# Miniprotein binders against Hydroxyethylthiazole kinase (thiM), part 1

Scores and structures below are computed, not measured.

Target 1, 273 residues: Hydroxyethylthiazole kinase (thiM), of Natranaerobius thermophilus (b2a1a8)
Amino acid sequence: MSTFNSNFKLGTYLTQVRQENPLVHAITNYVTMNDCANITLAAGASPAMCESRDEVSDFVPLAKALYINIGTINQEHKDSIYLAAEKASELEIPIVLDPVGAVAIKSRLDLVKDLLTNYNVSCIKGNNAEIKCLAGRKGHGKGMDSLDLGEDIQMVNSELSEKYNTMVLATGKTDLITKGNITVKVSNGTPLLGRITGSGCMLGILISAFIGASDNDWEAGIAATVSMGVVGEMAEESISSSTDLGSFRVKIFDHMAALTSKELQERGNVSEL
Below, numbering starts at 1 at the first letter of every chain, in headers, positions and changes, except where a header shows other numbers.
F, E and O are the ipSAE of ESMFold2-Fast, ESMFold2 and OpenDDE, as the mean of both directions, binder to target and target to binder. V2 is 0.75 times the mean of E and O plus 0.25 times the DockQ between their complexes.
[cut] marks letters that were taken out.
The coordinates of atoms that the task and the answers printed are left out; those that the model quotes come from them. Centres of patches stay.

## First folded at step 2 (miniprotein)

Design L2 (from h3L with F44W W51F)
Fold by ESMFold2-Fast, scan of step 2:
Structure L2 (fold): chain B 273 residues (1-273), chain A 92 residues (1-92)
Amino acid sequence: as target 1 above (273 residues)
Amino acid sequence: SPELKELEQKIDELESKVKELEDRLNEAKKGDPELQEAKKELRWLKRILEFLKRALELAKEGNPEVDEIEYQLKALEELIKELEKELSKLES
């Protein structure tokens, strides 16, 4: 049976974001920081980019969600991540983890695994390669000789979800989001999202905003994923040429701000696998 | 060191492979959603390569660990093989 029967209301989660105006504490990379702040504001939430080791523990209690993106990292950044994750776990503030570069950098993979083992992470959002790497498929020295590159990502998602008691979102041509043995496929989106910097990071913080406004992490995370995809489609429809990438980027923010609950419900393309 | 020479050779091989995949991708038919996804993966692989090239230069100065570069090279090689397989499907 589908967990998204005909009565499910994706639009209610967008409404909750705008009614609650959740404060999202983000420890993120400098390349996409501005776009992450702007997509959060466009959705109806409030971003706060507090990264100082001396301040993060005092800041976390003010937030409704913590977004961790390890795209640019140094020792102070690592210290801040651990301090923020510990405080968020203590206070049961949801953590969304974006393991950027975990496949490429062993120290980042170790950091991500340590965070997942020691703290309450609500959602892991990564691309297929990052998710497979976390499951020991592409990023492990001992696993490299036995890698199966054709492995079903749904199975990998379920394995990680059960191991870390977390929701797992694997982004690709279609997005797969898994909680335990339940996997949902989100077919909204446009290839143009891949032609601008930071769309994946914008999705991560958007998931944080939706989860922060709701008591239902699973459905809120799905609604955020659908929202990003629908907005991407609307932005593509608003430009004259696929080479109008600057206009496309601007239209993402415009459409996120203008998106209605009705539009989200009608355009959402979600199925249970 | 001899180990750094081996890593440099492997990085050069992977850089050549990434350029080959980029050329094949640019020659493929426009507007295919799977092709656009492959282009996104290629951009990410190119960023990993730039990181590895930088890490190799720092390793020559004795700063980063050789093991870290080797680990990342093996991961990148597998990702490139997967993208090549995906592109072959798109071309057939």
Scores: ipSAE 0.000, ipTM 0.136, lowest interface PAE 18.3, mean pLDDT 79

Design L3 (from h3L with Q72S A75L)
Fold by ESMFold2-Fast, scan of step 2:
Structure L3 (fold): chain B 273 residues (1-273), chain A 92 residues (1-92)
Amino acid sequence: as target 1 above (273 residues)
Amino acid sequence: SPELKELEQKIDELESKVKELEDRLNEAKKGDPELQEAKKELRFLKRILEWLKRALELAKEGNPEVDEIEYSLKLLEELIKELEKELSKLES
């Protein structure tokens, strides 16, 4: 795993997305599908929402990354996810996994663990509770009280990263990205991102786009996370009131499309822990 | 259409169930971080329900969404059952 470099050039990864225009295959939820497609387009990549069991295996080879979000899971979706993950692992196409609802719903936790055990997942993106549930031995099988939510998320990220040989992104007030024993803190963002639906899903597909355009998953994943945070800040700066959530959402897409590599490099607030 | 009327009745039944789950979550202990994740899942269920209600209205206008509505109804029923199990644990 690469040590975080103080000379790391975040802007380079945004440039690579726009030059390569990576095709991102997404199997995602019905609620945020449109926003996921639009943030991908705004960044300079191409989304494809191919979910059919009959088509996913043929589609995966065309893509540069596979984004899996289990938010609206059903049996056909589950079948498509397994088929796509198997083909992506076979072809070494990076997989980004968003374990939506893994804490609250045991069947989703089981699905996520199965995917992580059987396939080569490049990145897991979740909130602190989802990440702790995946890494911890105290599962929600006894009920919610069994989960140790007070544990240091940095240590939890590292343990999960080593267990599944994957990059782990824990989203919160600050985002922590871990690969092995190296953790980076991203301090870009705004609380307003938590007040619109789908910002987490948009981050997941954005990570997929950046990873798909680069040979360096670690730095690309960090650059994507910083990009989402920076455009959130820019969108907040562009509205008159914190209650202008509709305008805020629109400005996320506008700023992602307009974001320059120079702005990303200058605004990025990243530190190694 | 009699078929669309049946789907409308099923959607209304699931809307009532989602409201029941929302009320139960609101009665649960305040400030519990685990409760916040259950509330997130409830918001997701409510979004599927709103999509179903919109799809039903489009189907009434002659758009062929019936199979898709039936599929999403079954999914919502399964997700509601899972959240009910988790709520029972939170309530105990």
Scores: ipSAE 0.000, ipTM 0.113, lowest interface PAE 19.9, mean pLDDT 79

Design a2 (from h3a with F9W W16F)
Fold by ESMFold2-Fast, scan of step 2:
Structure a2 (fold): chain B 273 residues (1-273), chain A 83 residues (1-83)
Amino acid sequence: as target 1 above (273 residues)
Amino acid sequence: SELEKELKWAERLIKFLERALELAKKGDPELKEIEYSVELLEELIRELEKRLKGDNPELQKKLDELKQRIDELTKRLEEAKSE
C-alpha cells in the first residue's frame, strides 16, 4: 500500500510525460542503448541518441533532458559528454547522470566528479556501491573490497546531495531517493530486474523523461522510479517461470506502454524516511 | 596503461565478489548487492573488450579469464538465490 503524502500524485507525472512527449537526448552505453530507446518510447517520450562530438552542442537545445551514462566510454564520448553537459547547464536543461563503473574504473570516477563539480546535475542515479564510492568511502577503509552492506546509505545520499546540489538515487535492496535531508524509500520492484542487462540504465533514461516533462524534478524523479518498479512487478506477474528472462524483458516494455496513471497511483509503494 | 589498471581493478572486485558469494547462504539479503555488482562488471568487461581489438594478446588473455569468472559468478549467484 502507498504511504506517500496525499499532496503527491504519482499518476500525474506519467500523464505529463505522455502529454508533453519530451525529447530526451541520451549519451549512453552501446550495451543497453536499444533498451534505453525503447523504454523511453514505451513511456511516451522521444529518445535521441546523438553522441557525435561535432553534433551534441547543436542537439542539446532541442532536448528537454540530457541523460549521461558512462558505461561504454572512449575519448570522443568524453568530449561529447563535456560539451553536452556545458550546453545543458547554460540552457538549464536537466542532466541525469548514471555513473556506471565509477567504483571499478578511476577515469570514470574522475569524469563523474568533474561533471558534478562543474555542471548543474539534476539527478545522479547509481547502485549502492557506485553511490558510496562517489561519497569517498574508500578513504576510511570502506571500499569495494569490504562491501559494507550495513552502511547507512541514507546518510551517504544526503552528503552527496548537499555537496553537489543534486538529487541522489541509490538502487539496491530498496531504492532510496534523497534531496538534501529528505529521503524517500521506493519499495516497488523485483529481483528479476537484476537478472537482465540494462534495467538500471533504463531507469536512468526513464527518470530523464519524467524530469523533462515536469517543473518538479524531485516528484518526477520519484514517479519514474516507482514506474520502473511497478512495471517490473507487472512483468514478473506476466511470466510462467523465473527463468523466462527473455519474456520478462519483453513484458517490461509492454507494461510500461500500457501502464495507467491509476495503476501507478494504486501500486506505488513509497514512504518518507 | 589505463586499460591495464582498469583490468586489475575489475579482477580485484571479481575476487572479492567470489569470496562474498562463497560466504553467503541462500536467501541472504547480501545477494542483491552482489547481483548489482556483477551486472556492473558485465558492462565494464564488454566495454574493455571493445577497446581491445586484438592489439595486446596478454590483455586479451586476461580479459577472457575475467569473462569466464564472471560467467561462473552468475551461475553460482543464481544457485544461491531462493525462489
Scores: ipSAE 0.000, ipTM 0.138, lowest interface PAE 16.7, mean pLDDT 80

Design a7b (from a7 with F33W W40F)
Fold by ESMFold2-Fast, scan of step 2:
Parts: C-alpha cells; structure tokens; sequence
Structure a7b (fold): chain B 273 residues (1-273), chain A 83 residues (1-83)
C-alpha cells in the first residue's frame, strides 16, 4: 500500500453513500439493532436485518456490505454468520466485523478468529482491549505472559492488519485506523459517545455503509469514522447539559441526517502517524 | 461436561476483566466496555446457577467462587469510575 493521500476528500465519501444508497446487510445484537438501523438510514443508506439461517445466503447477494456484530450470539445466529460470511467472501462483498465481547468470552474470540482466518474481512472495529486480545495479548496466548495493556496500539493494529489482511480500527480517546503499516489517527469525537449504549455498534454499521458505497475501502472507512466523531461533537454542541444523554442520542441521528460533505471536510481532524 | 466448559469459559472472561480493570482509570473508554461485560457475566452466571440447581457440589463451589470474583469486579469498577 502506498502512503496516505493528503488530498483525501472526506466529504465525497458521504456524498457517495447518499448517491449510491447502499443496502447494508446486518447480523447484529438485539440491544443496538434499532440504533444501527436508524444511523444507517440517517447516513443515507438502507439497513436490512436478515438473520435467519434459512434466508441469509439468499439475502447477502442483494447487499453492498455485510456487518457482523456478535453481541447477542446464539447457535442459529452463529450458523447464519458463517453462511453469510462465506457467501459475502465468494461474491467479494465487503465484511465489517465487530467482535463485541471477544475479550471476555473465549468462544466469541474463537468465532472471531475463525471468521478472520477463513473469510475476506475488510475491516475489524473494536476497542483497544478487544483489538489487543485478537492480536494474542492474552496470558495463555502462545507465549504471552500477560495481557499487554500498555503496548502501543498502533503496533498491535499493524500486526493484526498484516496477519488477517484487513483494516483495523481501534477505538479509544482517539481512534486509530491501520492498513498494513499505515496508521491514521482520527481525533474527532466526544466522551459522551461512551455514555450511551450502542455508539460503537453504530460506528460499525456506518463503516459498512461507507465501504459499501465506495471502491476505496481504506478512505471510506476513515470517512465513516470521522463522520461518527463529527456528529458526536455536533450532538454535544446541541444539548444544554452533559446529563442530557437522551437528547444527545437523538441529536446524533439528527446531525448524521443533516451533515453536509462540506461540514465533514471542514471539521474532520485526521493525521497520518 | 457442558456446564464444566461454560464455567471454565466464565473464569477465563473474569481473569481478563480483572487484568483490564487494574489498568483502568476514571474517564477511560474501557470502563464503559468493562461495565457491559461485567453485566453480561452476571447474567451468564445466574443462568448457569439456575441450570446447576445445586446437584453438583464441586461445580457449585466453582460457581460460588466466580460469583464472588464478579462481585469484587463490580466493586473495583465503581472505585475506578469514582476516582
């Protein structure tokens, strides 16, 4: 991969989502399903929540991207995930994987690793702990003495990106997106995003929508991450108190729907590391 | 047994959360994520307790140990948040 283009136009990726209206097939958790559907609609894409084992293989070909979030997994959903991932890989439909709970639950970590090994995953989105765990920073993980919480997340992202040939987004105080040895830092966002349920899941499906509308997965994934951060900032600016979490949540959808390509371009705070 | 494997999986998860919480400070994004996982484990343990129904003393002892560790995690999580 060549160096990151400094002339990258963030706003054009939002325009592409609205012009293409990509269908995003989501297999996601029941806690955040409604928010994921609504953020997708607000961005200008179309969500489809087809999770039936008997139907997912027929549904995947209609989609421009597949979003997999393992937050509320059961055996039927596990089967559906494998069937959908296989069909998406076969058809070269981009897969965005959100490994919710992979650190805490070994069977989820095993599922995520199996998906990454056997299928063409375009992007893994997780928090720093989830990403470090996927990279093998567990005490029983093939020579790791302890969970390495102090390791440079940029290095961990790069290792994971190379191992699975995927883009890695580690969310935190700032978000780091890595593809191979190239890492981009996104400094947009607000701590209030951490005070509502589902902001991470909303980011995952939003990345899926942007990637599904573009031929450039890397830049589209960055643009989606910036969009979520910018919208979070705008939502915070629109409330009277940091305790207005319900209003904050509502304003995320309002601002995502109203966000212009010019605003995204002007407010985006992105640097290559 | 299936219950034995699920208890081992829960213990694995608790060990990871204990390590994560040692590094967590007030304002860390990880605190909300840790809180979600602790709540998930609380629910998982209650389901395991219901299935076990006290019929296996050795597994019951292990379950009780894990419940105590989850209670300690909840306490330490509250301490980290209120720093």
Amino acid sequence: as target 1 above (273 residues)
Amino acid sequence: SELEKELEEAEYSIELLEELLKQAKKGDPELKWIERLVKFLERAIKLLEKRLKGDNPELQKKLDELKQRIDELTKRLEEAKSE
Scores: ipSAE 0.000, ipTM 0.249, lowest interface PAE 15.7, mean pLDDT 81

Design a9b (from a9 with F9W W16F)
Fold by ESMFold2-Fast, scan of step 2:
Structure a9b (fold): chain B 273 residues (1-273), chain A 83 residues (1-83)
Amino acid sequence: as target 1 above (273 residues)
Amino acid sequence: SELEELLEWAEILIKFLERLLKRAKKGDPELKLIEDLVESLEEAIEYLEKELKGDNPELQKKLDELKQRIDELTKRLEEAKSE
C-alpha cells in the first residue's frame, strides 16, 4: 500500500543538475573511479575524489553531496569514510552509500550498519543480495548464511528504509526504489549495462549529483535512476552490434552529456508498486 | 533468482580481484585486502553448495566455474606474496 504520483516531471531534475553544477565529493573504489568522475561531468556536475584522511573533513563542507563506495576499502579509506560521514551529517550534506561487497564480508557489513546507525544517509544503493543482507536479517558471521532467499524485495526495501530513515534502491533487471512504504519500479535500461564494469557505481554517483542539486531527494533519486537507464538504452541504439561493448561504454558518456530534459521525460518508464 | 544474484556478486568480485592481483606486487597493502576478500568468497561458495544440493544443474555449473577461479586467485596471491 503506497501513494505516489508517477506523473512528476523527471526532466526538471536533470535541468537542476545542469543549473546548479553540484560538487560531488566521492570516496569511491579504484576500479571504477574514472568512470564515476566522467559520468558526473557528463551529467553536468563536478566530481572531486578526495580520500585522504587528513583532508576529507575540510573538503566535505565544499560539496553538495557525499558519495561513499566501499568496493576497494583499506584502513585509510575506512578512516576517511567515518570522518567524511560525520562531517556531512553535521552539515546536513546528503550521503549516498554504495555497500559493495557487504554481503559476505563482516567488516564491510559492520561498517555499513555503523554508517546507517550513526549518520544521516539519504540513499543506499545496492543489488538485491546486498540490500537484503542489510535489511535486518540475522546478519550473523559473514552474512551469506543469513540470507532469506525468496523474500519480497519491496518489503525488504521498506523495512530498511523505515529502520534507517533512508531511501533504498535495489538494482536488478528492473530497479526498485523505496522511501518508507512507497516503492517505484524503474523499467529503463539494457542488459548491456551488466556487460561493462562500473555501471552500478556510475549510478551511485549520479544519484549523488541529482540529490545534491535538489531539495527533493526522493524524486531526484528516481530521476537519476531513470537517466542512467535511458542513457543505456540510447547507447545500445547507437552501436552496430551488441558485441561493441567498448563503443557502448563510450556512448554512455556521450548520451549522458547530450541528454535533454524532454528526452528524459518522454523515455522515462516509471510505475508505482 | 536469489541464488543467481549471489553467484553474480561472487563473479563480479572475482573479476575485480583478478584485475587487482594482476597489478599487485610483494609488500603491497592490497594483498591483505585480496586475502580477506578471497576468504569471503570461499564462505559464499560454502553457502551456495549447501543451498544448491545439486538440485539446479545450471547454477551448479556456474558454482563449479567460480570455485576454479577462486582456487586460481589463491595460487596467484601466494605467488605475489613470495619470491
Scores: ipSAE 0.000, ipTM 0.135, lowest interface PAE 18.0, mean pLDDT 80

Design b10b (from b10 with W12F F19W)
Fold by ESMFold2-Fast, scan of step 2:
Structure b10b (fold): chain B 273 residues (1-273), chain A 83 residues (1-83)
Amino acid sequence: as target 1 above (273 residues)
Amino acid sequence: SPELRKILRELFKLLIEIWKLLEELEGDNPELEEKLYEAAEKVSELLDKLLEAKKGDPSVEELKKEIDQLKKELDELKQEVES
């Protein structure tokens, strides 16, 4: 057992979100926008889905964190993303970047690399395929196919974390969070999260809310990841059948809103690798 | 249709490959870039035909033949880029 686990008070970060009520500026995809707003409210933060090119630069200074999800992108959204990232970097407002579709679409991969190179990104959150693609581990230039969910994702996370001076979260069967050479494994969650749309986007904006409420990005990001996993487990426990996906989705919001610091601390399953 | 979805995925993969080659050139060979842009336009044209296929009675055989021809042309362009 590591000293890290005994001193890491997950519940404290949930309490900080609710006490600070951080404003999270989100430029996100239209498929999951509503769920992202609702999970943010359920956690105790305030979402603002401001995406207009004319308004993003004025809005960023009001926010405690900027969440960028490139899932449904057009030229106006690209412009808004660059303007928002520029302003956030100038003001040292943390940026959480979700590279949705970067594996399949070259222009999205280029956008992500540009953002990481030119701006100070606090956290990159992606699935194993997206993270491996960003690290250049894919030798064949294909989309999602032929990518393995193997354990070498820890090395990939460390490489990206050091290259871009950022925290890297690779989501999969087990979530791995890396900062430099330190990697933490989060074993909370349920396969049912993969059977509803938007769980990944909900995690991204939750990370933004937790980071926005704290001076410790690393621990806050871990606490957000654990919170989503714990809430997923609680939602699964609350349904009668694994086919009750609509009820499962509703219970995610209910349990996020009801989650206590004590429950988060007791149910958190976190280990340092 | 599973067959039409497979064709859609193949066209999408060709487009990604073309854009990767364009990035590799970084403006260093305008003539090869023009040929790659022409290949990208042909992929877009086939995507439009695929969308029409959902509304009418298209020749799936003809679409597959055009895709195979584009794959051959792209392989030749890839060799020129990598040389």
Scores: ipSAE 0.000, ipTM 0.086, lowest interface PAE 21.5, mean pLDDT 80

Design b2 (from h3b with W12F F19W)
Fold by ESMFold2-Fast, scan of step 2:
Structure b2 (fold): chain B 273 residues (1-273), chain A 83 residues (1-83)
Amino acid sequence: as target 1 above (273 residues)
Amino acid sequence: SPELLKIARELFKLLREIWRLQKELKGDNPELDEKLQEALEKVLELSYKLEEAEKGDPSVEELKKEIDQLKKELDELKQEVES
């Protein structure tokens, strides 16, 4: 437990989610839609998966946060994303953006950059490769597993945070959350989260739920990230073998629903860099 | 699959309507809150079944029937909430 963790009551943000029951409007991919909805319910928030271009503008005003995951894109999905982002920015509804596939697909990178340039995005959540790609970095193969990886990604996070006036979460072996020049390291989690589909999407919508329930986006985003990591650890502790991936997935939802503010506070492993 | 995407969109419309009704109710009727929560969980269960379904799977026809039944149940709940 860090001094940051001792000075900040992580558990109170979980309590706020359950007391406020924020509506999270999610535009996400069809493969992980149920995971996103279920983890949102398990945390104590309400998911709304509205993606129709004819309806998103009317739906956004009802939400406390908008989660955008570009994992599957067709023209209607793209149109809906722009309409929802515009409306959310106009109404100052926080937007959490997950740039899935931006490294591999140029059109996705262009969409993400366009969204960040034209709209008020509260948080960008991506893996290290996605985040570095957004900053224009090359050479993600060699040196990515070096002991200096954290320092490199910290600089990239700060650069993007200042450029787009947003919080940046880079997920990896440890997660780094940056706002301006302040970076927090979250050391909770398990490699098993990388062995199931949708854990990254679940984290993105959880951040949206926590931010939607709080006036402190920064601390709420940190608490959401810690919550996902802690729940992953608890799920791993609940299975008999690392090959029990199906049981592991089920236990994520069980533990998220059962997680107490006290457990989150005690198990959280957070430090300022 | 375009067919599966169309069904998914229909489920999203049901989720949106359930949420709207929950917001209007604001916990004033515990019995209706419970029924709306059950409807929401059912929609999410159907969305999970849809994602597991293969194109041309006979279970797709069963999903369509369950969605139609849920629409009828939700219309009844809507009338109770709005009354």
Scores: ipSAE 0.000, ipTM 0.137, lowest interface PAE 18.2, mean pLDDT 80

Design b7b (from b7 with W44F F51W)
Fold by ESMFold2-Fast, scan of step 2:
Structure b7b (fold): chain B 273 residues (1-273), chain A 83 residues (1-83)
Amino acid sequence: as target 1 above (273 residues)
Amino acid sequence: SPELQEILEELLELSYEIEELEKELKGDNPELDEKLLKAARKVFKLLRKLWRAQKGDPSVEELKKEIDQLKKELDELKQEVES
């Protein structure tokens, strides 16, 4: 059972997304852009994939949140990211940052650190290896980070959270969300999420939508993480075989669109560490 | 252009395949990790060359040849990771 305060209601945050219909500005990767747009629509928010350097500064003020995913980066994307982050920070529009590939490529790690240092980032979402790398650890635990006994991801999350004044979400077998020295474990999900393209990127934009609809970044970010996990579980329950990955992917969108506040509240598996 | 868009899509697919292979590795294997890092570095170098190709340098033919070579290297890495 959840050890959360009895006043924390996961379902309330889903309701806020649907009532507020927040506009989420995404500068994201081309592999998962379509899925990111569709999961945002399914949740009840509005995605906008404005990435031109000539347009991003004018577009940011219209948005309730900015999602930055560096999974496919060239010079125009870098220019657009810096311009958008600057404008979002000026206007106090929340930024969610997904440091895709920061472990493998030093220039991406440098970009992420530069963004965290110079701009007001509300949430960093990465896998355990990406998060450890941002904290100055070499992380090549690639999908087996939960078995890496050399590093405590909770401590790494807290270190980054305090250093950059941001929430840190480390995704893995279970997801750990940290703000300062407070860490929450989300145990919803299914290994099938790791067998389709873009589940992590969909989580990133979903966090952006929830944060954009709420005055409580911490609880909204947790609710988004639980929502993705619950929807994954429901999608798995809806297929006949674990090899039905195409059907599984389709059912993620169907279940996100159909998910009720009551279902989210009842299925949420969250504990404080 | 259609050719440049096709090359972009192909490079992004290779990037995704390398990321999947990295996830399959259990623990730090220095030799395989270094080979995957070199392959990832090559993909990002080719993405930057693609940006230059939009300005006429390098040629589309040169990019296609380098991509074909990278695909062969990735197939060899897949065999090493899976076996």
Scores: ipSAE 0.000, ipTM 0.077, lowest interface PAE 23.4, mean pLDDT 82

Design b8b (from b8 with W37F F44W)
Fold by ESMFold2-Fast, scan of step 2:
Structure b8b (fold): chain B 273 residues (1-273), chain A 83 residues (1-83)
Amino acid sequence: as target 1 above (273 residues)
Amino acid sequence: SPELEKIKEELQELLEEILELSYELEGDNPELARKLFKALRKVWRLQKKLEEAEKGDPSVEELKKEIDQLKKELDELKQEVES
């Protein structure tokens, strides 16, 4: 568990986002849509929230990445998601899939499985429960703690990554990112991210922006994950009290916009498992 | 190489068996879960060595020996899971 930023040039991927200004097409939930748009702008990318069934097929070719978040879904959104995913797969535009609510709602789990089976998804980003549910894992009894979760999640991530030929990010106290047989652990972040709505959704669209600006999905996805964690730490350092959640949220956007490649490289806490 | 292709197939079979055993544990035994994870990491290490062997000239006999040792360890883990 050591920082390996000297070998892994995390800062390069932030620079690429700002140089390329990738257009990120997002079909996302109404609860966090505004924050997702603003974090994308703060990073140096351009968000577009095009979700109409009649428009998505014409819009996808303009984008560098497609972000799909199923947190608020109706029949038109399902139609739009399928049409957008099909067009993105045809054009080799990377798809980032966020399976919000798949644990609680079987129709959402079925949708996610259909998308992974039929289309080329570059990254699945979910919390530990969502990722385990997607893999068909049974619930844990005695011994469910952070270390048990970490080791179990690495195996689950690897299984899903191999099955769907995709990168898998399981978010938790630490984040685990797996591609095939390679897993990295991101130890950046703060518990305060769990005390505001939408931090996970903001991470999903950030991954989309970073992947959309790069030819290296794997390293770009890691860099996006580290960036969100580092910005969370900087935002916590900028508030006077742990109860200043409104200020904390504001500082996330401020620090994302101000984050330098050097700061990302120096603060990144990433280890290969 | 037919020999390298067979090794690749054996490593994939070991990977699948370890993942299946991990699923069967369901968090009931953290010690066995850790041992399975260590075995999984050994498979990944050997897969990486195989990729290097395909590009260069490492000893195929060394890979076979490590795979045989891993199969022995996995058989012991299977008995612990099934018991």
Scores: ipSAE 0.000, ipTM 0.166, lowest interface PAE 18.8, mean pLDDT 82

Design b9b (from b9 with F12W W19F)
Fold by ESMFold2-Fast, scan of step 2:
Structure b9b (fold): chain B 273 residues (1-273), chain A 83 residues (1-83)
Amino acid sequence: as target 1 above (273 residues)
Amino acid sequence: SPELEEILLELWELLMEIFELRRELKGDNPELKEKLREARKKVLELLKKLLEAEEGDPSVEELKKEIDQLKKELDELKQEVES
């Protein structure tokens, strides 16, 4: 089912990740690559950072999902992204796309639009400014609150979802996930996630892992988003001060690894708009 | 297959180890970088063979032996990087 209701079993998607141990092929940025690999391992999946243009086409068939993050793009990465996306689309391997820097850099925006137009992208995840920029609206990549822009962001998500036949996740104070005309609000999380580098990138690869382990991309994507938010809350509860950002970061990995299906189900705060 | 999945995880771990060794090796040592690139190519060749393998195929035993050999080569490279 593509519609969220009170019978949605969030915990079963975490169980599927751990049972299936999906291989996630990531072409990602060098700044957050290590955190992306570690959050994937903590969730119960296996990350693979194969990025060479000569090798990505042979590697894609082994993966259950392809994560593309354009944060530190160079010519080899661009070539590898196109080759990997084409092979993934051919084999119906889900693609999760993270349009880092698309607001500030036109060549990145053009790359993202090309990928969305020519390949079967299962999910695009961005902050409010990145998502609005993809729809032709202006932004500064400053992490605008999606709830404060609520009606506007919901409409933008729906427009992009219909245009590109993809699931759209706009991250903010609350996260909005849209597929067609259905939008779900995820109210889990903590402002501390915005105070460490890479939490958005970790969410992107986590979505890839959940989608890779499931036949239901929509519900799996929601479950991944809730999982990141719940783990953020648990990490905040585990530190003595809001300035313990190093401990907070470490506790994200600890809590993701320890998170149970029951905890995810009980703590999940999800509603349909 | 549980056995083929186990081999896949080992090959993935080797790729991650190569990545970490490349990150640790800063200061432009072209000889060690070339050896790490060759090791990575071997891992990817083994991944390709794994895709073509079937449960109980004699090639599975050969894959395990090649993985063990590659692990030894990476241990030697790790010692060179650390020195």
Scores: ipSAE 0.000, ipTM 0.220, lowest interface PAE 14.4, mean pLDDT 82

